VHH binders against q84jc2. Designs and how they scored, part 322

Target 1, 232 residues: q84jc2
Amino acid sequence: MSKMRNLVEEKFLEFYESWVIQLELYLHQLLIAHNNNTMSETELRHLISKLTTHHKAYYTAKWAAIREDVLAFFGSVWLNPLENACSWLTGWKPSMVFRMVDRLRKSRVVLVEAQVKKLEELRVKTKFDEQKIEREMERYQVAMADRKMVELARLGCHVGGESVMVVEAAVRGLSMGLEKMVKAADCVRLKTLKGILDILTPPQCVEFLAAAATFQVQLRRWGNRRHYVTHS
Below, E stands for the ipSAE of ESMFold2; O stands for the ipSAE of OpenDDE; V2 stands for 0.75 times the mean of E and O plus 0.25 times the DockQ between their complexes.

## First folded at step 21 (VHH)

Design gh15 (framework vhh_7z1x_3; at its last look DockQ between E and O 0.85; V2 from the best seeds 0.00; counts 0 for: grease 24.7 > 24.2)
Fold by ESMFold2, look of step 21:
Structure gh15 (fold): chain B 232 residues (1-232), chain A 125 residues (1-125)
Amino acid sequence: as target 1 above (232 residues)
Amino acid sequence: QVQLVETGGGLVQPGGSLRLSCTASGFTFDDYAMNWVRQAPGKGLEWLSAISSGGGYTSYADSVKGRFTISRDNAKNTLYLQMNSLQPDDTAVYFCAKEIDMWSQEYPDSDFDYWGQGTQVTVSS
C-alpha cells in the first residue's frame, strides 16, 4: 500500500510543479495589468477568469488524486515543510485569505462601505464553516484515539494477521472520513475565493490575485530554500 | 442544459479493445474534472478513472490501472476512455460523469452532479 501512496504523491508533485510554473506566468500578467493602468475592463475580466480557472484546476487534480489515496495528502512530499506548517486539512485555513484582503485594504485598495460590509459577512460565514469542519475533525480525532487504544490493548493479546486486519479496517474508515473533510474544506476555500472576487471590482481583483500569487510563489521558493539549507 | 452522450460501446471478445467517447455540452467543459464510472449487471456503481480539468492529472481504480487510459480534448468538449485487455468482468454500462461544482457545495454528498445514459460494453467469449 505505501507503493500505491508513493505513486500518487509522485504524480501529484509533478502536477504541482507544473501548476506553480503556470501560476508564475499568470503572476507576470497580473503585475503588468496592475502596473500599466491601461487595460480595459474586458481584458481584466479575462485575466481574472484565467486565474480562477487555474485555481479550479488545482482542485480538480487534487480531488482526482485523493480518490486514489487521500492519505497521500497528509504526507508532505508535494508541499515543502514550510507550506505544511501552515496547512489545515491539506491546505491553508480558508479564513487566512482575509489577512491578504486586510493588508490590501490598509495599503492601496480603497473599498466602498457596501464592499466592506459584504466582505465582513463573508468572513463570518467562512469562519463559521471552518468551525463546523473543526468540530467534525475533532470527532474523528477522538474516534481515532479510541481505536488506537483498543488496537494497542489487542496487540498485547494478539499476534499476526487478525490484529493487522482490524488496524487496516480502522484506517480505511478514517480515510473515508478524511476524504470527506478534505473535500469540504476545499469547497469552503473555493467559495470564499469566489465570494471575494465577486465583491471586488476587476481592478481590485487583479490587485488581490497578484498579492495572493506573489505570496504563494514566494512561499514555495522560501520553502525550497529552507529545505536546501536544512540538507546542506 | 448539461448533456453528456457516451458512444463507442459494443461486443468484444476477451483480450479485445474498445474506445469510448463522451461528448459534453451545456457547461464549461474545461473547468471540471471528468470521470468514467461503470455499473455491472446487478451491481452498484464503480468509479474507474478521473482526469483533471486541463488533462494534467489522471487517476485510476486498481481494477483498470494499466489497461484503461483516460484522456480529453477540451477543444472538442470530448472525454475518452481507451480500454485494452478487456475481460468478461469488464462487462457493464459505462457512464461519463461531471465533477460537482466546487463553488456551490458546502459539504458534497456526491462527487458527480451529471452523467449520461451510458454505453453498453459486453465482453464475451
Scores: ipSAE 0.642, ipTM 0.869, lowest interface PAE 1.4, mean pLDDT 80
Fold by OpenDDE, look of step 21:
Structure gh15 (fold): chain B 232 residues (1-232), chain A 125 residues (1-125)
Amino acid sequence: as target 1 above (232 residues)
Amino acid sequence: QVQLVETGGGLVQPGGSLRLSCTASGFTFDDYAMNWVRQAPGKGLEWLSAISSGGGYTSYADSVKGRFTISRDNAKNTLYLQMNSLQPDDTAVYFCAKEIDMWSQEYPDSDFDYWGQGTQVTVSS
């Protein structure tokens, strides 16, 4: 049964596709900048700013969409199954980006001890924040199975206005919680990203952003190939 | 200092149209999503519409979907709300609201950090 995409799904899909295209363009610029050591610090900072602005744009759109339908993001139809499988609370897991940072350390990029220390502190903080959000998320998820809902499920009474009202109320309650959690998660994502960028030098930032964008784009490509998702 | 100033409100007959404007200052307008919210007499705040920072995405409450259109001009630091097919139940004070800074807060307590003073919209025969 072709899951009829709801309006929010359709709209966000369109937005996301456009956003990804732009991301690929920025990725290309990042790669050029990374391979060309002739760019000035000012130029690099400008490029970094463009990327950060691009990411901000995504989250502003996301939050706008969430107000309409947060549940759409827990079954993100604009993502392939591989991308969805790698998603944590409707996006990338904040602690994952430290893998990209680790790559920098293995590369020709020399991080000074002070940077390494700060990154480690940030990593610890990020993980802590993730766990906090996860615990809260679990609370909302478990709350869905309250006495009324369990009883309703047991009775199998889907027939009647009262049952529908109970379910709708439960869903509304969950949705409100989910919206809070998603927003919290996004804040952790953005803080983590900002934290990393504040620790790294402009050249290192460019390399990091390139690595992150590459991973995102490739993950999408790999997933699409695997699941025969035709790019429209 | 952040300022949001709504204009364009007034008296209109049922079925009529109004266009609201919100002029923003004191922050980088194009970095933030913007929202319209209203408050009818004796009722709570109702979110109506949001627009992403670049204007590439818009969302609407069910109550106004198909009738209202949100837009923005970042060059003018202005947010707009085109309201068509207005009904008496649309009578309210309409507010422009700035989305919170997602980079600065870990756990947002509110969706919005700044509001305008509002503009009165009255729909009556």
Scores: ipSAE 0.897, ipTM 0.958, lowest interface PAE 0.4, mean pLDDT 92
ESMFold2 (binder alone), look of step 21: mean pLDDT 80; pTM 0.804

Design gh16 (framework vhh_7z1x_3; at its last look DockQ between E and O 0.88; V2 from the best seeds 0.83)
Fold by OpenDDE, look of step 21:
Structure gh16 (fold): chain B 232 residues (1-232), chain A 125 residues (1-125)
Amino acid sequence: as target 1 above (232 residues)
Amino acid sequence: QVQLVETGGGLVQPGGSLRLSCTASGFTFDDYAMNWVRQAPGKGLEWLSAISSGGSYTSYADSVKGRFTISRDNAKNTLYLQMNSLQPDDTAVYFCAKEIDMWSQEYPGSDFDYWGQGTQVTVSS
């Protein structure tokens, strides 16, 4: 049975599709910059800035949307099943991007020892922060199954108007917690990204961003082909 | 220093319209989402609407959906709230609020980091 999309889902789907198209355009620019090595440092920094601004735009939209309906992001209809399967608290898992950094280390890009050390420190910190968020998330999830809710579940959802009100209150409570967790996760994502970009040189940043964007775009394409999802 | 200045409030009859403005300074306006919130007499703060940094995405509370429209002009560092079909229960002080800096926060302590002084909206016959 197909799920009907709500207004938030429809709006964000439209936004996200447009955002991804723009991401692909930036990816193309990143690849050109990476392969030609003709751009000045100033030009590279400008390109990096465009990408970071693009990501900022996404999260400002996301946070606007989650105020209206955070639950929409825990079943993101604008993502295919493969993308959703790879999602951690409604987005990419921060520690995953270090795989993109590893690619740099194995490429023709040379990271100095100081960079490697800083990246490792950042990785450790990122994982620590992820775990903190996961523990807090678990608290909200477990709290949903309190005594009253379990009893209502046993009796059924249509016992009366009062039971419906109790369930709705519980859902609201959960939603408030989820919003906090999503925002916390996003902050970890953004700090991780910023941390990496601060450690890398402009050329290295371009390569890193290209790798990350490539993975994101390809994951979407692979998932769409596999699950016969059509996006505009 | 960050400043947000709301204008456009006033007295209006039920069914009337108002357009609020918020002029921002002291930060890169187009890098941040902006919000409208209000506080009615004897009530807590109520979030009303948000708009993304570029203005491409907007959200609304159920209480104002279909009646209020948020917009922004980044060239003018100005946030707007078009309020139509105003009712007496819309009487409140209206504030524009800046979204927190997501890149500098480890964990958000609040949704907003800066507020204006507010502008009074009174809906009465």
Scores: ipSAE 0.877, ipTM 0.950, lowest interface PAE 0.5, mean pLDDT 92
Fold by ESMFold2, look of step 21:
Structure gh16 (fold): chain B 232 residues (1-232), chain A 125 residues (1-125)
Amino acid sequence: as target 1 above (232 residues)
Amino acid sequence: QVQLVETGGGLVQPGGSLRLSCTASGFTFDDYAMNWVRQAPGKGLEWLSAISSGGSYTSYADSVKGRFTISRDNAKNTLYLQMNSLQPDDTAVYFCAKEIDMWSQEYPGSDFDYWGQGTQVTVSS
């Protein structure tokens, strides 16, 4: 019943813990900026830039880890609504970020009609990009079935190193395709974030980034509590 | 304009060490992961190592793990590769490569948008 993590997964989770700690420090700065109405637009844009750089940094580390072992980023079963987020290609579905936007619209933040229109256009574009990736995932599922058929043939009549080399080449090819799909999804995530920040005013960006950071920090705390309480 | 300049190549004996440098200009170096790639004579490109934008995450190909160390100095806009225990099959042209801007584009199918001209490393007695 014990599960063993691979070395890339362990290294990346250590990075992630440090990354979230720094995100908490930025969250404190975002909350100060929200409460300090005398901050200049230049100061707000500088803080927003720090947050976007921090989010980019997460992905530069993720891509470095993926080049070593993309399979480290795939979890176990996806059987309930909470776990379905882990079924989407190694991360939060890009359109999920619009839940934060929707929360801002239902709270104290009032968006003008032009912003609402642009955000809806971006949401549709993001969902279109997601659908393209979902179609590629379907194609990948066919390739995975073909790999299993080659594996079965190898086990039945395997003799010599040439059969092993053919199987290894097929596995490398499928892993490269999987890496490309994960990276395509990450680019959609970051492009969507950029689109949102381009539409919002600097004070609205600060509030959005604070909400997103709060959620991410709480998600880490939730995950750590579940792991500590349950050892099975 | 984006520019990457590799230096530090040369001739070494088997078992020797070299340190390669790559000086970057024309972009915000701190925002991007950097990579080392090599091409041996008559062979294709081989990825060797990556380092995250802040330097806190590094990864290596199996062929060089334990022998090569990637690092960066963001204050100097410089990427490094410390190569130890060099063997004749490490003979190649070594390139530094800049990772694409994930923020501004759809994934183009390739991780790198800019490359240096390369520096020759030759391991021979």
Scores: ipSAE 0.766, ipTM 0.919, lowest interface PAE 0.9, mean pLDDT 80
ESMFold2 (binder alone), look of step 21: mean pLDDT 81; pTM 0.816

Design gh17 (framework vhh_7z1x_3; at its last look DockQ between E and O 0.01; V2 from the best seeds 0.00; counts 0 for: pae O 14.7 > 2, placed apart)
Fold by OpenDDE, look of step 21:
Structure gh17 (fold): chain B 232 residues (1-232), chain A 125 residues (1-125)
Amino acid sequence: as target 1 above (232 residues)
Amino acid sequence: QVQLVETGGGLVQPGGSLRLSCTASGFTFDDYAMHWVRQAPGKGLEWLSAISSGGGYTSYADSVKGRFTISRDNAKNTLYLQMNSLQPDDTAVYFCAKEIDMWSQEYPGSDFDYWGQGTQVTVSS
């Protein structure tokens, strides 16, 4: 059965489609900047700033939406199954971006030892933060199966109005926890991104951002082709 | 509403120069690469030049390379084409066009999402 989208889903879907289109445009700019090396440092910094601003806009919209319905993001209808499968707490896995950094190390870009060291430190920290969030997330998920909910489940879904109230309360409780976890995860994402950008030179930042954006865009395209999803 | 308005065309002698302008509105100009294309009488559309959103990269068709220079002023939302050493074969209607994105074809045979009305350039003795 096809699930009808709620208002939050519809609105965010529209937003996200537009946001991705803009991301592709920025990706184009990043690739141009990276491939021809004709831009000044100032220009590169400006481009980097545009991208970071774009990402900030996403999280602003996201956080507004999750206040209304955080559950919508745990079954993100604006993402294809492949994108969803790669999602960690409603977004990209922070530690994953270090794979893009690794690409830099193996490319024509030379990272100095100090950069490599800092990146490694950041990677370790990021992993730690991820694990911490995962443990907390697990607590909320497990808490959903409290005594009342388990008993209610045993009795079935049509036990009466009181049962509905119990379920709704449980869902609200979970939702509140999930919202906290999602925000925490997003903070780790943003900190990780900022950390990387602070370590890299502007040209390196451009390459990194291009790699990250490319992966995101391609993942979407691959998933769409695979699952016969058409997005604007 | 997206609008592109070309100006600067006219009649010029062989060997002469013209500077075309394209004023853009209705979109974030500095987010998009821009192109110049032309259409000569009885001929198809010919891609001439492109410039990146920030102006840091330019590209030219072989037919105009070394003679034409594309530039832009993002503060003024204006695209320019400096045309030097004009020849009769350069006679055409010249259009500025907005690039769609990185997935679009940027060169000959490419489709653009928005065009101007064009400006006539006539090179004749």
Scores: ipSAE 0.000, ipTM 0.221, lowest interface PAE 14.7, mean pLDDT 88
Fold by ESMFold2, look of step 21:
Structure gh17 (fold): chain B 232 residues (1-232), chain A 125 residues (1-125)
Amino acid sequence: as target 1 above (232 residues)
Amino acid sequence: QVQLVETGGGLVQPGGSLRLSCTASGFTFDDYAMHWVRQAPGKGLEWLSAISSGGGYTSYADSVKGRFTISRDNAKNTLYLQMNSLQPDDTAVYFCAKEIDMWSQEYPGSDFDYWGQGTQVTVSS
């Protein structure tokens, strides 16, 4: 009997495990394309398309799940504690992906000046969109705190079980606002990903996607290793 | 141009079943989550169910959970809703809806960009 999870968490855990397995299979294909350099441009574009479709599928599943329970995505049971600690509004932070682009520039990837200019423009736009969401989250939190204080003042005037109803209304309001912010963040994530892939050539896209998938898989493996750590 | 066409509505007795279909065209059906939404007489829109682009995840409103099953056939560009144990308060116009394109836009504050014309479901003795 699992008393620690609701059906949304169990169902999304099953989806996510399958999704990660498929990501690992695509990573293998990306590494072959990256290292052996035997694939035609058409083959590279098909592989890139498979990866973008795979990422989009994750978000369509996520949005279906958050309609039932957005809070499940804050401290998710399908992620280890390290993965959860690294998240920003239920996922990777859009602006941080450019550190991976920067690392690739220091290694095997050579970008022309036009690409560098476009990536810098995208970095600035991404940071702006990210900060806009953070400001909206702060305003929402302030508005919820002010509303909560008004509702608690009303509790001071009532006898009986009215406090439960007020708390439940506050939680419902929080969940609805969080859902919209999570979806806004996801659109910034996907738009940033698309922007990077549009700027890079197909071989460069393969290197980027391989690096991103490697990071995600290794973060999961490394964090899962701590699953069996003992504390004094 | 995006088109969504719902079929399969009708009159049923309480406890009965219906299977709704929604045929899609004008977009890459496989790339998007799809939804069922209904509007009862004199009421606003009520979201019922969602299915992810590959069909790997489904979700339901509490009002229909356990009675309705969403599915899709991406080869036929068709979305389905199997409705069992129908009750009189399930009487409504049922719409299929396409989720927005997350890939190329800011979140517009709403999840849906296109709806069909709807199909009437009436549950009465």
Scores: ipSAE 0.760, ipTM 0.914, lowest interface PAE 0.9, mean pLDDT 85
ESMFold2 (binder alone), look of step 21: mean pLDDT 82; pTM 0.829

Design gh18 (framework vhh_7z1x_3; at its last look DockQ between E and O 0.81; V2 from the best seeds 0.82)
Fold by OpenDDE, look of step 21:
Structure gh18 (fold): chain B 232 residues (1-232), chain A 125 residues (1-125)
Amino acid sequence: as target 1 above (232 residues)
Amino acid sequence: QVQLVETGGGLVQPGGSLRLSCTASGFTFDDYAMNWVRQAPGKGLEWLSAISSGGGYESYADSVKGRFTISRDNAKNTLYLQMNSLQPDDTAVYFCAKEVDMWSQEYPGSDFDYWGQGTQVTVSS
């Protein structure tokens, strides 16, 4: 059975589809820049800035949406099952992007020792932050199953109006916690991204961003083909 | 320095309309999401609406859905709130609030980092 979409799901789906289309356009530009080596440093920085601005726009929209319904993002209907399966707290796992950095190290790009060291430090920090968030997330998830809620579950949801109110209050409490966790996770994502871009040279940034965008776009395409999803 | 200045408040009858404006300065307006929040007498702060940096996404609290519309003009560094079908329970001080910088925060301690002085909206017959 297809899940009926709520208003937030519909609105964000539309936004995200448009956002992905624009991402693909930027990806094309990144690939051109990477392959031609004719662009000046200034031009490359400008391209990088456009991409970072694009990502900022996404997160501002996301945070607007989660204020209305954070739960919508834990079953993101704008993503296919493959994309959802790869999601960590409603987005890409921050530590995953270091795989893209590893690609740089194996490519024609030469990272100097100082860069490698900084990247490793950043990786360690990112992993630490992820774990911290995961522990906090677990607390909220476990807290949902308190004695009262377990008892209500046993009795069923149709016992009376009071029971419904208790459940709704519990859900509200969880949602507030989830919103905090999602925002925390997003901050780690953005901090990690910024950290990487600060370590890399402009040409390296372009290559990194191209790799990341490629992976994101391809993951979407692969998932759509596999599950016959008609997303843009 | 960052400044947010709300205008457009006033006295209206039930069923009436108002349009609030918030003029921003001291930061790159188009890089941040903006919000409207209100505080009624004797009540806490209530978030009402948010709009993304590019204006591509809008969200609303249940209390104002279908009645209020948020918009922005980045060229003018101005945030708007169109309020229709106003009711007495909409009486409050209305604030525009800047979303925190997501790139500089490890863990957001608060949703907003800057507020305006607020504008009074009174709905009464």
Scores: ipSAE 0.888, ipTM 0.954, lowest interface PAE 0.5, mean pLDDT 92
Fold by ESMFold2, look of step 21:
Structure gh18 (fold): chain B 232 residues (1-232), chain A 125 residues (1-125)
Amino acid sequence: as target 1 above (232 residues)
Amino acid sequence: QVQLVETGGGLVQPGGSLRLSCTASGFTFDDYAMNWVRQAPGKGLEWLSAISSGGGYESYADSVKGRFTISRDNAKNTLYLQMNSLQPDDTAVYFCAKEVDMWSQEYPGSDFDYWGQGTQVTVSS
């Protein structure tokens, strides 16, 4: 039977579907730019700007939605199970993007030594920032296991009206902590993306953005096409 | 230099309506979510509503859902708040607020980096 959705989930599903459709259109433009060696640097920078603006727009919408319901972003209804399984704090893990850069470097993208050095510095900083957030998330999870909060939640399930108010207040307190952690993670994601784009040349940025968009689109399409496993 | 200028406040009777405007300059308005926040006399700041950079997503605090509508006109660098069914509890200074830059920094621990001067809304007979 179908799962009931709240208003935030329905509103963000509509936003996200539109956002992904536009990402697919930009991916088409990135692939054309990749195949067309006559495109000017100005044209490439314009396309790169469209992509960065599109990614920023996603996060401004996400942060607006989080203020209404951060929990909607943990196990999101607008993502398939494969997409949700790949999430780290409601999105892609910042350090993993460097594997994509490494794969491009080993295939056809040539980086000069100054770029390699800057990317290594960014990789180290990104991992440091990730680890800080992971430690804070661990502290949050310990706080959730705190006996007082569990006891209040248990009582709220059995007592009625006044207990509902206490449970709602406890959930709001936990949600505020989750909001801050999600926003911290998002800032690391965006700093990492900006850092990579600042280091790469415009043609290299097009290659990277095309790879990133391809991965996101294919993860969605593959997860939506999943078949039941059958045994012989 | 970032500037946010709110207008449209005033005195209104219970059940009345007002439309607030916020004109923005000194930054690329289209790149940021914008927010409305209010402060009632003797109380802390209360977030009311947010709108995403392209206007594709709007959110509201429970206290104003169904009564207030946020909108933006990126061509005019202007943010709006349509407030209907105003009650005495809506009496406050209303601020527009710019979302922090997510692109270049660690999360600073708060969502807003610039506010306007505010506009007074007073709901009384």
Scores: ipSAE 0.769, ipTM 0.911, lowest interface PAE 0.9, mean pLDDT 85
ESMFold2 (binder alone), look of step 21: mean pLDDT 81; pTM 0.813

Design gh2 (framework vhh_7z1x_3; at its last fold request DockQ between E and O 0.83; V2 from the best seeds 0.83)
Fold by ESMFold2, look of step 22:
Structure gh2 (fold): chain B 232 residues (1-232), chain A 125 residues (1-125)
Amino acid sequence: as target 1 above (232 residues)
Amino acid sequence: QVQLVETGGGLVQPGGSLRLSCTASGFTFDDYAMNWVRQAPGKGLEWLSAISTGGGYTSYADSVKGRFTISRDNAKNTLYLQMNSLQPDDTAVYFCAKEIDMWSQEYPGSDFDYWGQGTQVTVSS
C-alpha cells in the first residue's frame, strides 16, 4: 500500500534480492546432489546445513526489519503480486509444506513406518499451532473494533501536537501486537521445517529442500514473467 | 553456560562518543542475531539496535538512528555499539542481548533469552 518506498522497504529489498540469488545458487547445488548419487552422507549434511543456515539468516534479518516496520511485511515491495497473494501472516503457511512432502512420497521418496508416524505427529502439531495463531489474529481484529482505538486513529487525521503523540503511542502498541503474531508464525514455520529435516534421511532432506527452493524460485520467476509480458 | 559481558561504558560529555563491546561465550555466536537494549534511570527497557547473522542486516530505533552503529566480529565472538553525538538522555545501563533460538521452539513472547549485567553510560556536563 506504500506509494513511496520507505527506508525499511528499500533496505530489505536489497537484502532480499541478494538472499534470493544465493538461494538460487544453493538450488543448483541441491539439484546436482539430487541427480548424482556420488555424494557422501557428509557432503549431503554439509549442503543441508548451508540451506538451514541460509533460511535462518533470512529470519534474523526479517525480525530485525520488523522491529522498525512490521507493516512492510504485509504486501511487501520485494515480492511480486503472486508471491504476496500466497502469503499467510507474512510468509508460507506451515501446514502447506506437508503437501510438498506428500507429493514427494508419490514420486521418489520412500518413507519407513517410523518416519510416517513422526511426520503425522508433526503435521497435527503444526496445524494445531497454526489454528492457535489464526484465533489470536481474529481476537486482534475484534479488539481493533474497540471504539477508543478507532477514536485515537481519527485524532491523527484532524489534530497535531500533543494528539500526534497519543496516536503514535497507540499505533506503536498495535504494531507490537502484529509483530508478536508474525514472530509466532515464523517460529511455527521454522519448527516445522526443522521437524521435517530431523525425520528425513540426508538424501530425503536434499529432495525436500530442492522441491521447496524450486517452488519459491518458480513462484518468483513466473510472477515476474507474467508482469513483463503483460506490460510489454 | 551462556554469558554476555558488556564493557566500554563510562562518563562522557555531551557530544562525545563511546564504543561498547559485548563478549559472548557458551553458544555459537555466529548463529544468532544480537541486540543492544538500554534502561534509563526510572524507565523501562528500550530496544536500540539489532544485527542479523553474518551482519547482513542492521536496524535501529528512531531515537539512535544516525548516531549509533552496531557491528559484530564473529571471529572474536564480540558485538559492538559505536555511540556518537551522545546527549544527556542517552544516560542508561546498556545491555547486550541474544536473540532466541527461533528454529526449535514456540515463540515465548520475548525475542531475547540471555543478556548481560550491563554497562553504565553517563552523559553529563
Scores: ipSAE 0.770, ipTM 0.915, lowest interface PAE 0.8, mean pLDDT 85
Fold by OpenDDE, fold request of step 23:
Structure gh2 (fold): chain B 232 residues (1-232), chain A 125 residues (1-125)
Amino acid sequence: as target 1 above (232 residues)
Amino acid sequence: QVQLVETGGGLVQPGGSLRLSCTASGFTFDDYAMNWVRQAPGKGLEWLSAISTGGGYTSYADSVKGRFTISRDNAKNTLYLQMNSLQPDDTAVYFCAKEIDMWSQEYPGSDFDYWGQGTQVTVSS
């Protein structure tokens, strides 16, 4: 059964599809750069900048969309089930990117001790921030099932009258909390990403970004094949 | 220092149109999403519209959807708000708001870190 999409979902779906296409193009460039030892540092930095700008575009669009309907992002219709299953608070889990960093250490990339130390510190901080957000998120989620709401559910008072107003108020409250948490999570994501990029050299950044983008693109492809998802 | 300067406000009759502008300086305009908000007399702040970096995505409050259009010119560091079919309840001070830097800080509880002084829009017969 297909899920009915609202206007926000439709708009963001269109945006996201275009965004992913562009990401794939950048991925191609990253891979070329990774395999091309003749590119200058300036060129690499420019490529990195394009990617970071691309990500900025996504999250600013996301926040714009969230202002209309944050709930649309909890069950993102622009993602396949596999992508959604891997989502944490409407996006990638910040600590996950360190798996890409770990990959660098096992490749041709040699991280100096200072980089390793900084990355570890960042990892610890990122995990801490994730947990903090998770705890707050849980509070909002559990709060939806307060005594009043549970009683309303029991009584079946969900259509018309004062009960509807109560439910709507509860949903608004939840939505406000969720929006805050999502935005907080996004900040953790981007701060983590920036942190990693600040620690790595330009060539290392390119490899890291290539790995991350590859994983994202492949995850989408795997999910689409597995779940037979067709996007507009 | 960051500066946002709103212009284009004024007195207009119901059904009329205005185009607001916000000129930004003191930061890399292209790197930030921009928003319009307003405050009517005796009322709280109301978000109206947002535009992403690059202008690839726009959003609107229900109160202005279909009537207002947000746009930006990054080359000019300028944000715009085309307001059509204005009504008396659109009377307010309109502000341009810069979004926070998502990359460098924890979420502070607000989406915006800088505002202009605002421009007065009055819709009256």
Scores: ipSAE 0.918, ipTM 0.969, lowest interface PAE 0.4, mean pLDDT 93
ESMFold2, look of step 21: ipSAE 0.759; ipTM 0.909
ESMFold2 (binder alone), look of step 21: mean pLDDT 81; pTM 0.812
OpenDDE, look of step 21: ipSAE 0.899; ipTM 0.959
ESMFold2 (binder alone), look of step 22: mean pLDDT 81; pTM 0.813
OpenDDE, look of step 22: ipSAE 0.894; ipTM 0.964
ESMFold2, fold request of step 23: ipSAE 0.751, 0.749, 0.707; ipTM 0.915, 0.914, 0.899
ESMFold2 (binder alone), fold request of step 23: mean pLDDT 81, 81, 81; pTM 0.825, 0.828, 0.821
OpenDDE, fold request of step 23: ipSAE 0.907, 0.915; ipTM 0.969, 0.969

